# Designs tried in a protein design chat: VH-VL binders against UPF0166 protein aq_448. Part 16

Target 1, 96 residues: UPF0166 protein aq_448, of Aquifex aeolicus (o66756)
Amino acid sequence: MKEVLMRIYSSKEENLEDYINKLFEGGIRGAVVLQGIAGFGKGREFHSEEIEVLSYELPVVIEVVEDREKLLNFLKENRETFKNCYITFERVKVWE

## First folded at step 5 (VH-VL)

Design b34 (framework fv_gevokizumab)
Fold by ESMFold2-Fast, scan of step 5:
Structure b34 (fold): chain C 96 residues (1-96), chain A 124 residues (1-124), chain B 107 residues (1-107)
Amino acid sequence: as target 1 above (96 residues)
Amino acid sequence: QVQLQESGPGLVKPSQTLSLTCSFSGFSLSTSGVGVGWIRQPSGKGLEWLAHIDWDDDKSYNPSLKSRLTISKDTSKNQVSLKITSVTAADTAVYFCAHLDYTVEYGDSYFDYWGQGTLVTVSS
Amino acid sequence: DIQMTQSTSSLSASVGDRVTITCRASQSISSYLSWYQQKPGKAVKLLIYDASSLQSGVPSRFSGSGSGTDYTLTISSLQQEDFATYFCQQSYSYPWTFGQGTKLEIK
């Protein structure tokens, strides 16, 4: 079985409820929604007061860990729903 | 740009293992959304997909041949290899390797660049 | 397995003709279909992906259409260089399968 981390990148306004409902209906084990607020790489300083204000404009990331073939079949079956999403896959090893 | 070239033994005896190598340039198998696949064509017949390997080392095999197939990659040499065990006359074909583009954001995948093919004959 | 059937194994045409090649899947493949061109002694060439998307560098006289189980490749004005064998392929479900091919021949 090959487990992968799938990330679906979308705006908060862009049908997030539909994405989550499709994943649930498709029998996916779980999905987590993350919203970026701030960050920077090693050795750089970042300062912004904007992160203190709630913003619905910030993009969200939906993270799923599941069998790769199951996720590919899910995406094929729900092609219209996810057609304009930016989607990435990363192979992971799950500690049982 | 993208170029792929197959190499194989030309002639192999029944029951032996057939080993094929695909050497490529113009892309990296470390790039997300990229894979390399193997397709074969017996003389005067159609195309048959055999296997592919992806950027994340995920391997897919034709179920009818899965027990006989092993696909692997050597990223440092820009090569993908396919082994077929216990060959018979039915494995006589031209073998192609091809670049696989996943276009995962649109849910499709396709072979956009192919090698010229290498003929393998299984005969005693 | 999904069977891909092309209605004819050979088709005769003349330069300047409008040519249509058809492909039928044994079940719905939701437009997960590609068209390829094969000429003797040359590498196989992708023409169309996603049923109707033209591959970069492919002449605009080529177009694809269809949905569900029925798909077509159209060449609006046949050129001498277009005499070749054309294959459809589904990528909806494993194993990925090809049609038997349609050889486009000079009339």
Scores: ipSAE 0.011, ipTM 0.661, lowest interface PAE 9.6, mean pLDDT 83

Design b35 (from a4 with heavy chain R99H Y102T D103V F104E W105Y S106G G107S Y108G P109Y; framework fv_gevokizumab)
Fold by ESMFold2-Fast, scan of step 5:
Structure b35 (fold): chain C 96 residues (1-96), chain A 123 residues (1-123), chain B 107 residues (1-107)
Amino acid sequence: as target 1 above (96 residues)
Amino acid sequence: QVQLQESGPGLVKPSQTLSLTCSFSGFSLSTSGVGVGWIRQPSGKGLEWLAHIDWDDDKSYNPSLKSRLTISKDTSKNQVSLKITSVTAADTAVYFCAHSYTVEYGSGYFDYWGQGTLVTVSS
Amino acid sequence: DIQMTQSTSSLSASVGDRVTITCRASQSISSYLSWYQQKPGKAVKLLIYDASSLQSGVPSRFSGSGSGTDYTLTISSLQQEDFATYFCQQSYSYPWTFGQGTKLEIK
């Protein structure tokens, strides 16, 4: 009924596989991982890919489009896994 | 001081639309986590949640009644309204509005309630 | 929908008694449970949220406990003003649902 775009923000590369596995196990239709190129975060330290060796500390965003209630219930069931992530919801319209 | 007060028609005929208004003070429906919900109670029976509207205008409806319910807000009047279409005798109840706090993941609770307004559906 | 069951519809007690009211959910609700008090002619009052958190202004004789599917409201030393109907409510998932209520009556 209510489709939303959920973004999970994390700077923790080490947790990425666990996040993806939980989403898959929870029956979420799909997830896309986007990696930031540069940005400010907690502590206001600047991170950038302009150095030839890529840093695993760059911001990571996991994007999911799913029913709002399904995502809220998923997050409650997996609270410990996602407790250090910043999560946002945005209402979207999906074209079949 | 958070206060809510319901107003309604008292008597509505079957098949008509029931319109209820919740007038509030002591809070802003623009504050993050704040919402207003509608709950009803038939005489001698339990409480049934009907609808909720959040600070960001996100609306939620009880699925069993969703096709008949419309919740809206009027920021200029500090009011939240609920419309129920095609009423029957089963809609006879005391209707409450309540202030809610939404905690993480859409969970919440109703910390301040209005006194309730009785609506009777009868010819 | 999650069904909330308060198996006791009415309970008789005397002032000074320790009173326990129970509520069971049809599935785990991870402590997303609130308790409300309803008196004739007065607004419904929130007593407990998140299963065990006491609402500001509520007397300390009220406490909540439980996890998973089973939850309890306890009144440690019943007072005259506590004779009322008590409802539990889950907010784990929509639609939010209430128990049938337990009426606390003078013995």
Scores: ipSAE 0.042, ipTM 0.699, lowest interface PAE 6.7, mean pLDDT 84

Design b36 (framework fv_gevokizumab)
Fold by ESMFold2-Fast, scan of step 5:
Structure b36 (fold): chain C 96 residues (1-96), chain A 124 residues (1-124), chain B 107 residues (1-107)
Amino acid sequence: as target 1 above (96 residues)
Amino acid sequence: QVQLQESGPGLVKPSQTLSLTCSFSGFSLSTSGVGVGWIRQPSGKGLEWLAHIDWDDDKSYNPSLKSRLTISKDTSKNQVSLKITSVTAADTAVYFCAHIDYGWEYGSGYFDYWGQGTLVTVSS
Amino acid sequence: DIQMTQSTSSLSASVGDRVTITCRASQSISSYLSWYQQKPGKAVKLLIYDASSLQSGVPSRFSGSGSGTDYTLTISSLQQEDFATYFCQQSYSYPWTFGQGTKLEIK
């Protein structure tokens, strides 16, 4: 089993429920959602929770640790859902 | 400017181990989203994927041949090598190495640049 | 294993013709399909990736279409340099598999 950490980056909370539901339906062992407090991304506009502006967005990251082949198959089956996400992978070793 | 070139023995006897080397330039195998694979083609026949190695040293093998295949990389020399053990006449083919671009899709890619191929004949 | 089947092993055509080469997967491959061109004595060239994306430097007369299990490569107006063997390949599932190839021959 080769385990990887997958991070799905999104600036929009509107899509979060769909991403999580797809991961659950795909039989992924677990997912954790992390809420950013400051950042910038596409468009390069700085956003911060302490700087309350009507139109700002806080970054969201979904972290998954799962078998590499299972995650690749999951993403292929859900290509349309995740096509505009910034997704990264890194190999990890799970502590037994 | 991506270039790949295969090197092999030309002739190898049945039951011996075939060693192939792919030397490349114009990219680094430490770059995320990059891999190098081996494909073969017997005379007048189709293409068969054999194995590939990715930027993260992840190795994938054709299950039909997995017990006979070993792929490795030498990043200091910009080389990827493939060994095939216990060769038979069925292993006579042109062997290609090729650059794999995964784009934004991890583990799903395409062979965008190919070497010229090296002919290997298995004969007594 | 996913089997890739090209409907014909050879096809005869004339310069100026519209040519279509077809490829069928034994199961859905969600557009994880590439098309390659092979000419004697020349390096294999990637033409199309992700079923419909034209590789940089490839002439616009080449196009790809399809989804699910059925895919096509179209050459809108055949040129002399296009007589070659064409292969489809799926990268949806390991092992990656190629079609048998379709040799495009002068009529």
Scores: ipSAE 0.053, ipTM 0.716, lowest interface PAE 6.4, mean pLDDT 84

Design b37 (framework fv_gevokizumab)
Fold by ESMFold2-Fast, scan of step 5:
Structure b37 (fold): chain C 96 residues (1-96), chain A 124 residues (1-124), chain B 107 residues (1-107)
Amino acid sequence: as target 1 above (96 residues)
Amino acid sequence: QVQLQESGPGLVKPSQTLSLTCSFSGFSLSTSGVGVGWIRQPSGKGLEWLAHIDWDDDKSYNPSLKSRLTISKDTSKNQVSLKITSVTAADTAVYFCAHLDYTGWYGSGYFDYWGQGTLVTVSS
Amino acid sequence: DIQMTQSTSSLSASVGDRVTITCRASQSISSYLSWYQQKPGKAVKLLIYDASSLQSGVPSRFSGSGSGTDYTLTISSLQQEDFATYFCQQSYSYPWTFGQGTKLEIK
């Protein structure tokens, strides 16, 4: 078994529930949702007087630690759901 | 550009260990997203995936043969080796090594450049 | 294990023909499928990956299509150099498996 940390990056908070439901239904042991404390993702310039009404697309990151093969098969099975997400993998050592 | 060449014993006796070497050039097995795999083909039959090793030393084996297979790499020599223990006549085949590429971490794995193959006959 | 079935082991065709080779998976493989060409005495060549993506250097007369369990390789206008054996392969689930091959022969 090889454990990896998978991070799913999304600026679309409205899809978060679908992502979590898929992970749960796929038998993933657990997922943690982290929301960035600050961020901006719309790529538009805003006037300084409008900053108070600036809508932030806060970065949302879903972190999962699971067996590598299981995660790859999960993503393949759910390719359409996650195809617009930026996904990274990192080998991890589970420490006591 | 990318080239792979298999080498093997040609003949091997039943119950012995078959050792195969894949020598390659035109890529580094330290580059993210690449691997090298072994595929075999018995005479007049189809292709059978045996094993592959990725850039990060992750190894994958065909479960039906896993107890008999060992894949390893020697980065300093640009070689990947495969050992098959306890061979029988059923292991008589042409053995290919191939460069393995992916469309991404969760993407399709595919063999885009292959060696010419090396024939191994298991016979007493 | 996912079984890949190429129901036709051999096809006879003439230069200029439109040829379709089929491949069926025993379960959905979500387009994680590649097509290969094998000629006697030559290295195996990748033609298509991800079901429909043409490999660099492969002639545009080759195309792939399909989804779920059913996939096809099409040669729009067969050329003399295309007489070969064609294999499909799934990389959706381990073990990775190949079809048994379809040999294109001169009619």
Scores: ipSAE 0.012, ipTM 0.665, lowest interface PAE 8.5, mean pLDDT 84

Design b38 (framework fv_gevokizumab)
Fold by ESMFold2-Fast, scan of step 5:
Structure b38 (fold): chain C 96 residues (1-96), chain A 124 residues (1-124), chain B 107 residues (1-107)
Amino acid sequence: as target 1 above (96 residues)
Amino acid sequence: QVQLQESGPGLVKPSQTLSLTCSFSGFSLSTSGVGVGWIRQPSGKGLEWLAHIDWDDDKSYNPSLKSRLTISKDTSKNQVSLKITSVTAADTAVYFCAHLDYSVEYGSPYFDYWGQGTLVTVSS
Amino acid sequence: DIQMTQSTSSLSASVGDRVTITCRASQSISSYLSWYQQKPGKAVKLLIYDASSLQSGVPSRFSGSGSGTDYTLTISSLQQEDFATYFCQQSYSYPWTFGQGTKLEIK
């Protein structure tokens, strides 16, 4: 099959639970959430975590490795859920 | 200017192995998002997808025929080959090879350029 | 396997007609559908991919539409060179499967 790494970029941590629930419901094998320390997104606003400050606007990346066709189907079926996300694909080889 | 051309034996005896070669130009099978597939069509029947291979040497086979199919590539010669073992009269068909485009990440893969096809008859 | 059914194996039409060819999948294929044209003695030609995207070099009289299980290829004004067999194909799930074909014949 064709394996790809899909990265879903979001600046809104408050939407994270909905994204994860949709991936789980869609039968995706697994997803990992990575939280950035600093960065800027589509709006080009710089976000960083100052010492002792909790921020809902730190960069969040959801990484998924799955069959390409399955992920494309999943995104088409869930277009509304992910419409405000920046999404990238990268082909990967899975070590077996 | 993508071009593909199939070559095969024309006539093969039952139980033998059928070997087909697709020679192409105008693209490289080392280019990301590119593959080559094989499709066949028996006389008066529809099209049947057999197998494809991509730039990463990932191979996909029609499950109904998988045990009999082997697809391979020779990047230096710009060729993709398909072998079908233990052929029968049911394998009599025109065999096509086609360029497979994966370059649209959000779209479906598709066969955008096809060879003219080569007729293979299985008969004793 | 996903079965692709074209509503008719043959269709008669005249030059200038608006022609529609339909394709139904046995389950939702989320627009993972391509349309191909086949003429005797010529290479198969891709017309439409991703249900509605026109392939580069294909005349604008060809268009695709549909979603879910039901898809349509439309030729807005039939030309003499359009008499051919048309196939739909799904790339949603393996094995990839084609419709049985619709042969467009002169009336």
Scores: ipSAE 0.006, ipTM 0.644, lowest interface PAE 9.7, mean pLDDT 84

Design b39 (framework fv_gevokizumab)
Fold by ESMFold2-Fast, scan of step 5:
Structure b39 (fold): chain C 96 residues (1-96), chain A 124 residues (1-124), chain B 107 residues (1-107)
Amino acid sequence: as target 1 above (96 residues)
Amino acid sequence: QVQLQESGPGLVKPSQTLSLTCSFSGFSLSTSGVGVGWIRQPSGKGLEWLAHIDWDDDKSYNPSLKSRLTISKDTSKNQVSLKITSVTAADTAVYFCAHRDYTVEYGSDYFDYWGQGTLVTVSS
Amino acid sequence: DIQMTQSTSSLSASVGDRVTITCRASQSISSYLSWYQQKPGKAVKLLIYDASSLQSGVPSRFSGSGSGTDYTLTISSLQQEDFATYFCQQSYSYPWTFGQGTKLEIK
């Protein structure tokens, strides 16, 4: 089995529940959501969390550890849901 | 212009290891969404997917053959190699390598360009 | 494993005919289906991907359709150069699997 860490990057918090529900329905072992605090890209537009209120402009990241082929098939089955997300894979070793 | 060319021994004896090389041009195996696969075809029969290797060095093998297969790449030489151990007459086939193009964002996944194939005969 | 079955291993046709080749998957493959053409002594050629998308450089007489488990390759007006073997392939689930092939022969 090839375990990978998949990160799904989204700037649209409104879609988060749909992403999580699809992962659960697809039999994915687990998912965790992380929220960005500050960041900027090549355009140098600085984004940061507001002091007393969560920023809707900061990216959310969904992290999943699962078999690579299972994740690719999951994404194929759900391509419409995830087509506008930036998705990365990296190899990991799971402690078992 | 994408081109792939297979090379192999032509004849290999039963129980030996078969080594195949795919040399390519017109693309880089470091490009995201790019891979190279191996497919074989016994005389008069259908196509069987064997293995592929992707830009991120991820490797996938046909489960029925996995214990006998090793795929590797040399990006500096634009080559992908496949080794098959403990060959038998059932491994006699034309072996093809092919360019895999896919974008997870779009969901497409296919072999768009193939080599002409190299015949390998397993015989004593 | 997903089994890919083409309804016939051979089909006879004449130049100018409309030809239909069918492919059935043992389970839904969500349109992750490609069609390939193989001529003796030539490299295998991709014709259609994602069930219905025509590969760049492929003549418009070729088209693909279908969804779920049932897929079809159509050649609207057969040309002399189209006599070849055609294979379907699913890329939905590993291992990737091909149909047995349909050899298109002169009638």
Scores: ipSAE 0.012, ipTM 0.647, lowest interface PAE 8.5, mean pLDDT 83

Design b40 (framework fv_gevokizumab)
Fold by ESMFold2-Fast, scan of step 5:
Structure b40 (fold): chain C 96 residues (1-96), chain A 124 residues (1-124), chain B 107 residues (1-107)
Amino acid sequence: as target 1 above (96 residues)
Amino acid sequence: QVQLQESGPGLVKPSQTLSLTCSFSGFSLSTSGVGVGWIRQPSGKGLEWLAHIDWDDDKSYNPSLKSRLTISKDTSKNQVSLKITSVTAADTAVYFCAHLYYTVEFGEGYFDYWGQGTLVTVSS
Amino acid sequence: DIQMTQSTSSLSASVGDRVTITCRASQSISSYLSWYQQKPGKAVKLLIYDASSLQSGVPSRFSGSGSGTDYTLTISSLQQEDFATYFCQQSYSYPWTFGQGTKLEIK
């Protein structure tokens, strides 16, 4: 099995639930949602202490570690769902 | 100028292991986004993808043949090798190696430059 | 496995003709399709990738189109050197699979 770390940078907060549901339905074995605790941008308020509540107003990154071929096939089959995301890949070794 | 050349035994007996070598020039298999694949074609039939290997030694195999296939690379010699175990008459084909170009690191790839092919006949 | 069907195994045409070769996938492949040209005694050549993108160095008379399950390769004005066998290939899902080929023959 060749493992990769994929990061999905959500470009639209309203779509986060769809991204997570697709990953779950696609049999991906795990996903971690990381939420920014400080940030600002066009039309958004700065807030540096919102660390205990998931907020769709702050940047979100979804991290997945999965077999490369399974993940590639998943993304191709769900192309429409993830079309507005910025996605990066990093090859990793999982300690066994 | 990308060039690839296959070499094989020409004739191999049933149950033996078929060993093929692809020798290439004009690119490095250490370059990110580059791979080499093997494709075969039985006489009068279509093309069948067998396996490929990329710059990071990541290997992909056709699931129907995976138990019989081993792909490996020797970057210093500019060679990629494919071994097929337990051959039968069904493995008689022209075997091609080809340069694989990935447009995205883990995305789709295309075989943009191919060797001329080497005929392998499996018969007793 | 995704099956790629080229329903026409052989097609006759004359120099100057507009020729269309078709390829159908057994399921949607979201434009992850390439077209190849094979001539006897010569290396196989990539013509089109991503269904419609022309490979560098390939003459502009070649074009690809299609989406979902149905794809076509068009040669707008056939030249003598275009008589060859043409294969489609999907890279949407492993194993990657090819069509059986369409041989373009002199009329």
Scores: ipSAE 0.013, ipTM 0.653, lowest interface PAE 7.3, mean pLDDT 83

Design b41 (framework fv_gevokizumab)
Fold by ESMFold2-Fast, scan of step 5:
Formats: C-alpha cells, structure tokens, sequence
Structure b41 (fold): chain C 96 residues (1-96), chain A 121 residues (1-121), chain B 107 residues (1-107)
C-alpha cells in the first residue's frame, strides 16, 4: 500500500461543504481543513498584501492521508467538483 | 514529436528473465501527469496492460503478473525498462510501450511499433 | 477486474457506410474510456479519450459517446484506410483492461 498526503487547494470557500461531503461519501478516512492567511501559487492569483488578515480569496487547503490509488480514483469520480482546485501529492510514512 | 521505440531480445528461453527497453523522445517523464506503460498482445489475441511508471516514480503492476514484473526508469537516457522473470510460452507476444497522458494519467496517447518476443528453446 | 466486452469480434462494411462499434463495461467506469485503432504492422493509434474527446489529428468522421457502462465508437462515412481492428479500454480502476477487439472487414 502506498500512502500519500493529498492537499487540495481552492480559493472558493463557498464550495468547502461540497468538497468535504464528496470526500466523506468517497470513503476517505479523514480530512483536515486549513485556511490560508496569505499566499500566491500556481493556478491561482492572490492578494498577497493581506498577510495578517484572513481573506475569502486566500486558499482553503484540505489535507488527506490515504492510499494513492484510492485518491486517484476518488478524483476521477469527482472531476467536475474539483476542477478549479490545485492538487498535490506527497509520499508519507504512516506508523501503524 | 513524441516517439517511443521498444527493444528486446527477440528470442528467450523458458525460465529465463525477459528484459525490454523503451526509448523515447519528444517529452520528459518528469512532466506532471505523464507516464510510460507496457502492454502486450499474443498472436491473434487482445491487448493486456502489464505495468506503468509515472512522472513521480509511482509504479503500477497488473496483479496477475505482479510477482514477475519490475519496471524502472533511467531519466538520463530517456528510457523505461520492464523485466519479466521465469518466462514461459504464455509470455510469447508483441510488447508495446506507450505514453500515459491526460488528466489523472488516464489514456495511452502515443505507442511504439512493438517488439516481438518468442519464448522457445 | 472490470471486464470490457465489445458486442462483436468482427463486422463487415463498405466504403461510405456509417459504422458503430459498441463496448460494455461490467461496472460503471464514469467515462474513463478510450478507443484505439490497430492496423497490421503499424503502431496502435489513440482515436478517442474520455469517452467522447477526439484525439488531435484524428479525422472528424470518428466520434465517441456513452456513459456509465455503455459506450459507442461511430465512423460516420467509412474510408478505405479505416479497415482495422478497434479496441476500447477502461482506465477507471486498476488493472486497466481492454475489450477483445472488433475487426472491421471489407464486405
């Protein structure tokens, strides 16, 4: 089994509930949501001058640790839901 | 222009290890979403996916053959290699390599011409 | 494993005909389906990906449709160079699997 940390980046916090519901329905073991304070990155434009204030335009980051194949299949099934998100995969060790 | 070319031994004896090399040009296996896979076709039969390796070095193997398969890449030479151990007559086939492309790496957009491997004494 | 079944292993047609080739998956594959063309002695060619997207350089007479478990490749006006074997392939889940192929023959 290869476990990965998947991060889903989105500037659309209005979609957060839908993202979380899809992950839950897809049988994902867990997800953590983080709100960005400032930033810029690939696939998105931010107002980086708001470094001390939470902004609707700053990224919502959803972190998931799960099997790589399961996450790829999840993304395939939910292509339309996540089409505006920047997604990264990072290999991790899970101590069990 | 994307090109892939297979090379193999042509003839392999039963119980030996079959080694295949795919040499490619026109793309980088470091590009996100890109991979290279191996597919085989026995004479007069259908296509069977064997293995692939993705841009992030993730390897996937056909479960029915997994214990006999090893896929690897050499980025300095633009090559992907496949090894199949303990070959039998059932491994006689044309072997293709192909680029994996698309969102989530979901189809083979360019294929090599294939290399025939015969397992015979 | 997901089984991919093409309704016929061969069919005969004439130049100018409208030809349809069908592919059925044993479970829903959410349009993660590709169509390939194979001619004797030549490399396999991708025609359609994601069920209905035409690959760059492929003639517009080729089209794909379908969803869930049932998919179709259509050639609107058959040309001489289209006599070949056609394969469908699912990439929804591992292992990736192909249909058995449909050989399109001269009538």
Amino acid sequence: as target 1 above (96 residues)
Amino acid sequence: QVQLQESGPGLVKPSQTLSLTCSFSGFSLSTSGVGVGWIRQPSGKGLEWLAHIDWDDDKSYNPSLKSRLTISKDTSKNQVSLKITSVTAADTAVYFCARIYGEYGSYFDYWGQGTLVTVSS
Amino acid sequence: DIQMTQSTSSLSASVGDRVTITCRASQSISSYLSWYQQKPGKAVKLLIYDASSLQSGVPSRFSGSGSGTDYTLTISSLQQEDFATYFCQQSYSYPWTFGQGTKLEIK
Scores: ipSAE 0.035, ipTM 0.708, lowest interface PAE 6.4, mean pLDDT 84

Design b42 (framework fv_gevokizumab)
Fold by ESMFold2-Fast, scan of step 5:
Structure b42 (fold): chain C 96 residues (1-96), chain A 122 residues (1-122), chain B 107 residues (1-107)
Amino acid sequence: as target 1 above (96 residues)
Amino acid sequence: QVQLQESGPGLVKPSQTLSLTCSFSGFSLSTSGVGVGWIRQPSGKGLEWLAHIDWDDDKSYNPSLKSRLTISKDTSKNQVSLKITSVTAADTAVYFCARTYSEWYGSYFDYWGQGTLVTVSS
Amino acid sequence: DIQMTQSTSSLSASVGDRVTITCRASQSISSYLSWYQQKPGKAVKLLIYDASSLQSGVPSRFSGSGSGTDYTLTISSLQQEDFATYFCQQSYSYPWTFGQGTKLEIK
């Protein structure tokens, strides 16, 4: 079985409830929502006014750990819902 | 630009191990979403998918042949290898390697090698 | 395993004809379907992926359609170079499986 951490990046909080509901309805074991609190890219200057702007534009990240094939099939069935999200996968081992 | 080329022994005796190599250029197996698979075709018959390896060394095998198959990659040499143990006449086929590209919602074989014929006979 | 069935193993046509090749999956594959062209002694060529997306460099006379279990490859105006064997393939579920192929022959 290949377990992966899937991260769904979205800047739109209005869609968050729909994303979570789809994951729940798809039988995914669990999902955790994380909110970025600050950030910048390498080479950019960090400013106090920019911090205030970033607080409104930082991505919401949904983390899911599940079997890779199950997640890929879930995404295939829900293409329209997740089409504007940046999605990454990385392999993980779960302690049981 | 993207090219794949299979190489194999041509003739293998029953019960031996068949080793195939796919050499490629124009892309890297370090690129996210990219992989290489093996497909075979017996004379006058259809295509059968055998195995796949992707950029993160994730391996998949056809369940009907899984116990006999081993796929591996050498990214520094731009090569992917497939080994098939305990061959029989049923393994006589043209063997193809092909690049897979996985979009977030699917995957497909976008470029194929020319194929290499392997005959299993004493 | 998902079985892919092409309605005919051979089909006869003339240059200029509109040709349709069909492929049926034993269960819904949600448009995870590719079409390939194979000429004798040549490498296999991807024509269509994701049921309806045309591969770069493939002539626009080729198109794909369908959903669920039923899929179609259409050649709007057959050219001499199009006489070949065509295969469908599902990538919805492992193991990935191919149709038996449809050989397009000169009438």
Scores: ipSAE 0.012, ipTM 0.655, lowest interface PAE 8.5, mean pLDDT 83

Design b43 (from a4 with heavy chain Y102G F104W W105Y S106G G107S Y108D P109Y; framework fv_gevokizumab)
Fold by ESMFold2-Fast, scan of step 5:
Structure b43 (fold): chain C 96 residues (1-96), chain A 123 residues (1-123), chain B 107 residues (1-107)
Amino acid sequence: as target 1 above (96 residues)
Amino acid sequence: QVQLQESGPGLVKPSQTLSLTCSFSGFSLSTSGVGVGWIRQPSGKGLEWLAHIDWDDDKSYNPSLKSRLTISKDTSKNQVSLKITSVTAADTAVYFCARSYGDWYGSDYFDYWGQGTLVTVSS
Amino acid sequence: DIQMTQSTSSLSASVGDRVTITCRASQSISSYLSWYQQKPGKAVKLLIYDASSLQSGVPSRFSGSGSGTDYTLTISSLQQEDFATYFCQQSYSYPWTFGQGTKLEIK
C-alpha cells in the first residue's frame, strides 16, 4: 500500500459539510478539518485590527491519510464536488 | 520533441524472461503528472495495457499478468524497462511504450506513443 | 475489470461521410474515456480524452460525446487519411482497458 497525506484547501466554508459527507460516503478512513485563524494570500491586504478581514475568506484545510490509488479514484468519482479546491499530496509512512 | 522508442529481443523462447526497454526524449519522468506505460497488441487483436510507472515511482500492473511483470525506470538514462517472466506463445505481440499524462482530478491518457517492437515467442 | 465493447468491428464509409463509432463500458466510467487512432506503420495517435476534449493538433472534424456507459466518436466529414482502426480506452479504474477496435474501411 502507498499511503499519502492529502490536503484539500478551500476558502468556501459553506461547502465543508458536502466535502466531509463525500469523503465519508467514499469509504475514506478518516478526515480532520483545520480552520485558519489568520493569514494572507496573493492579492489580499492583511488588516488584523479589522474584524471583516480576520473572519473573511480564511482557508479551510481537510487532511486525509489513505491509500493513494483509493484517493485518486475517489477524486475521479467526485471531480465536480472538488473542482474548486486546491489539493496537494505528500507521501507518508504510518507507524505501526 | 516528445519521442519514445521501444527495443526488445525480437525472438524469445518459451519459459524465458522477456526484457523490453523504452528510451525517451523531450520530457522528464520527474515532471508531475507524467508517466510511462506499456501496452501490447497481438497480431490482428486489440490493445492490452500491461503496466505503468508514474513520476512519483508509483507502479501499476494489469492483475491478469502482475505476478510476471516488473516495471522500472532509470531517470538518468531516460529509460523505462519492463520484464515479463515465463513467456509463452500468448505473449507474442507488438509491444508499445507510451507517455501518460494525468492529473489528480482527470483521467490518465496516453498522448505520445512509440512505434512498437514485435516480440515473437517461439521455440 | 471494466469491459469495453465496440460492437462494430468493421465499418465501410466513403470520403465526405459522417461516421459514428460507439463504445460501451460494462459499468459507468464517468467520462474517463479516451479515443485513439491506429494506422499501419505509424505511431498510435490520441484523438480525444475525457470523453469530449479534443487533443491539440487533432482536426476539428473529430469529436467525442457520451456519459455513463455509452460513448461515441464522430468524424463529421471523413477524409482519406481517416481510414484507420479506432480504439476507446477507460481510465476510470485499474486495470485500464481498451475496446476491441473498429476498423474504418473504404466503401
Scores: ipSAE 0.013, ipTM 0.675, lowest interface PAE 7.7, mean pLDDT 84

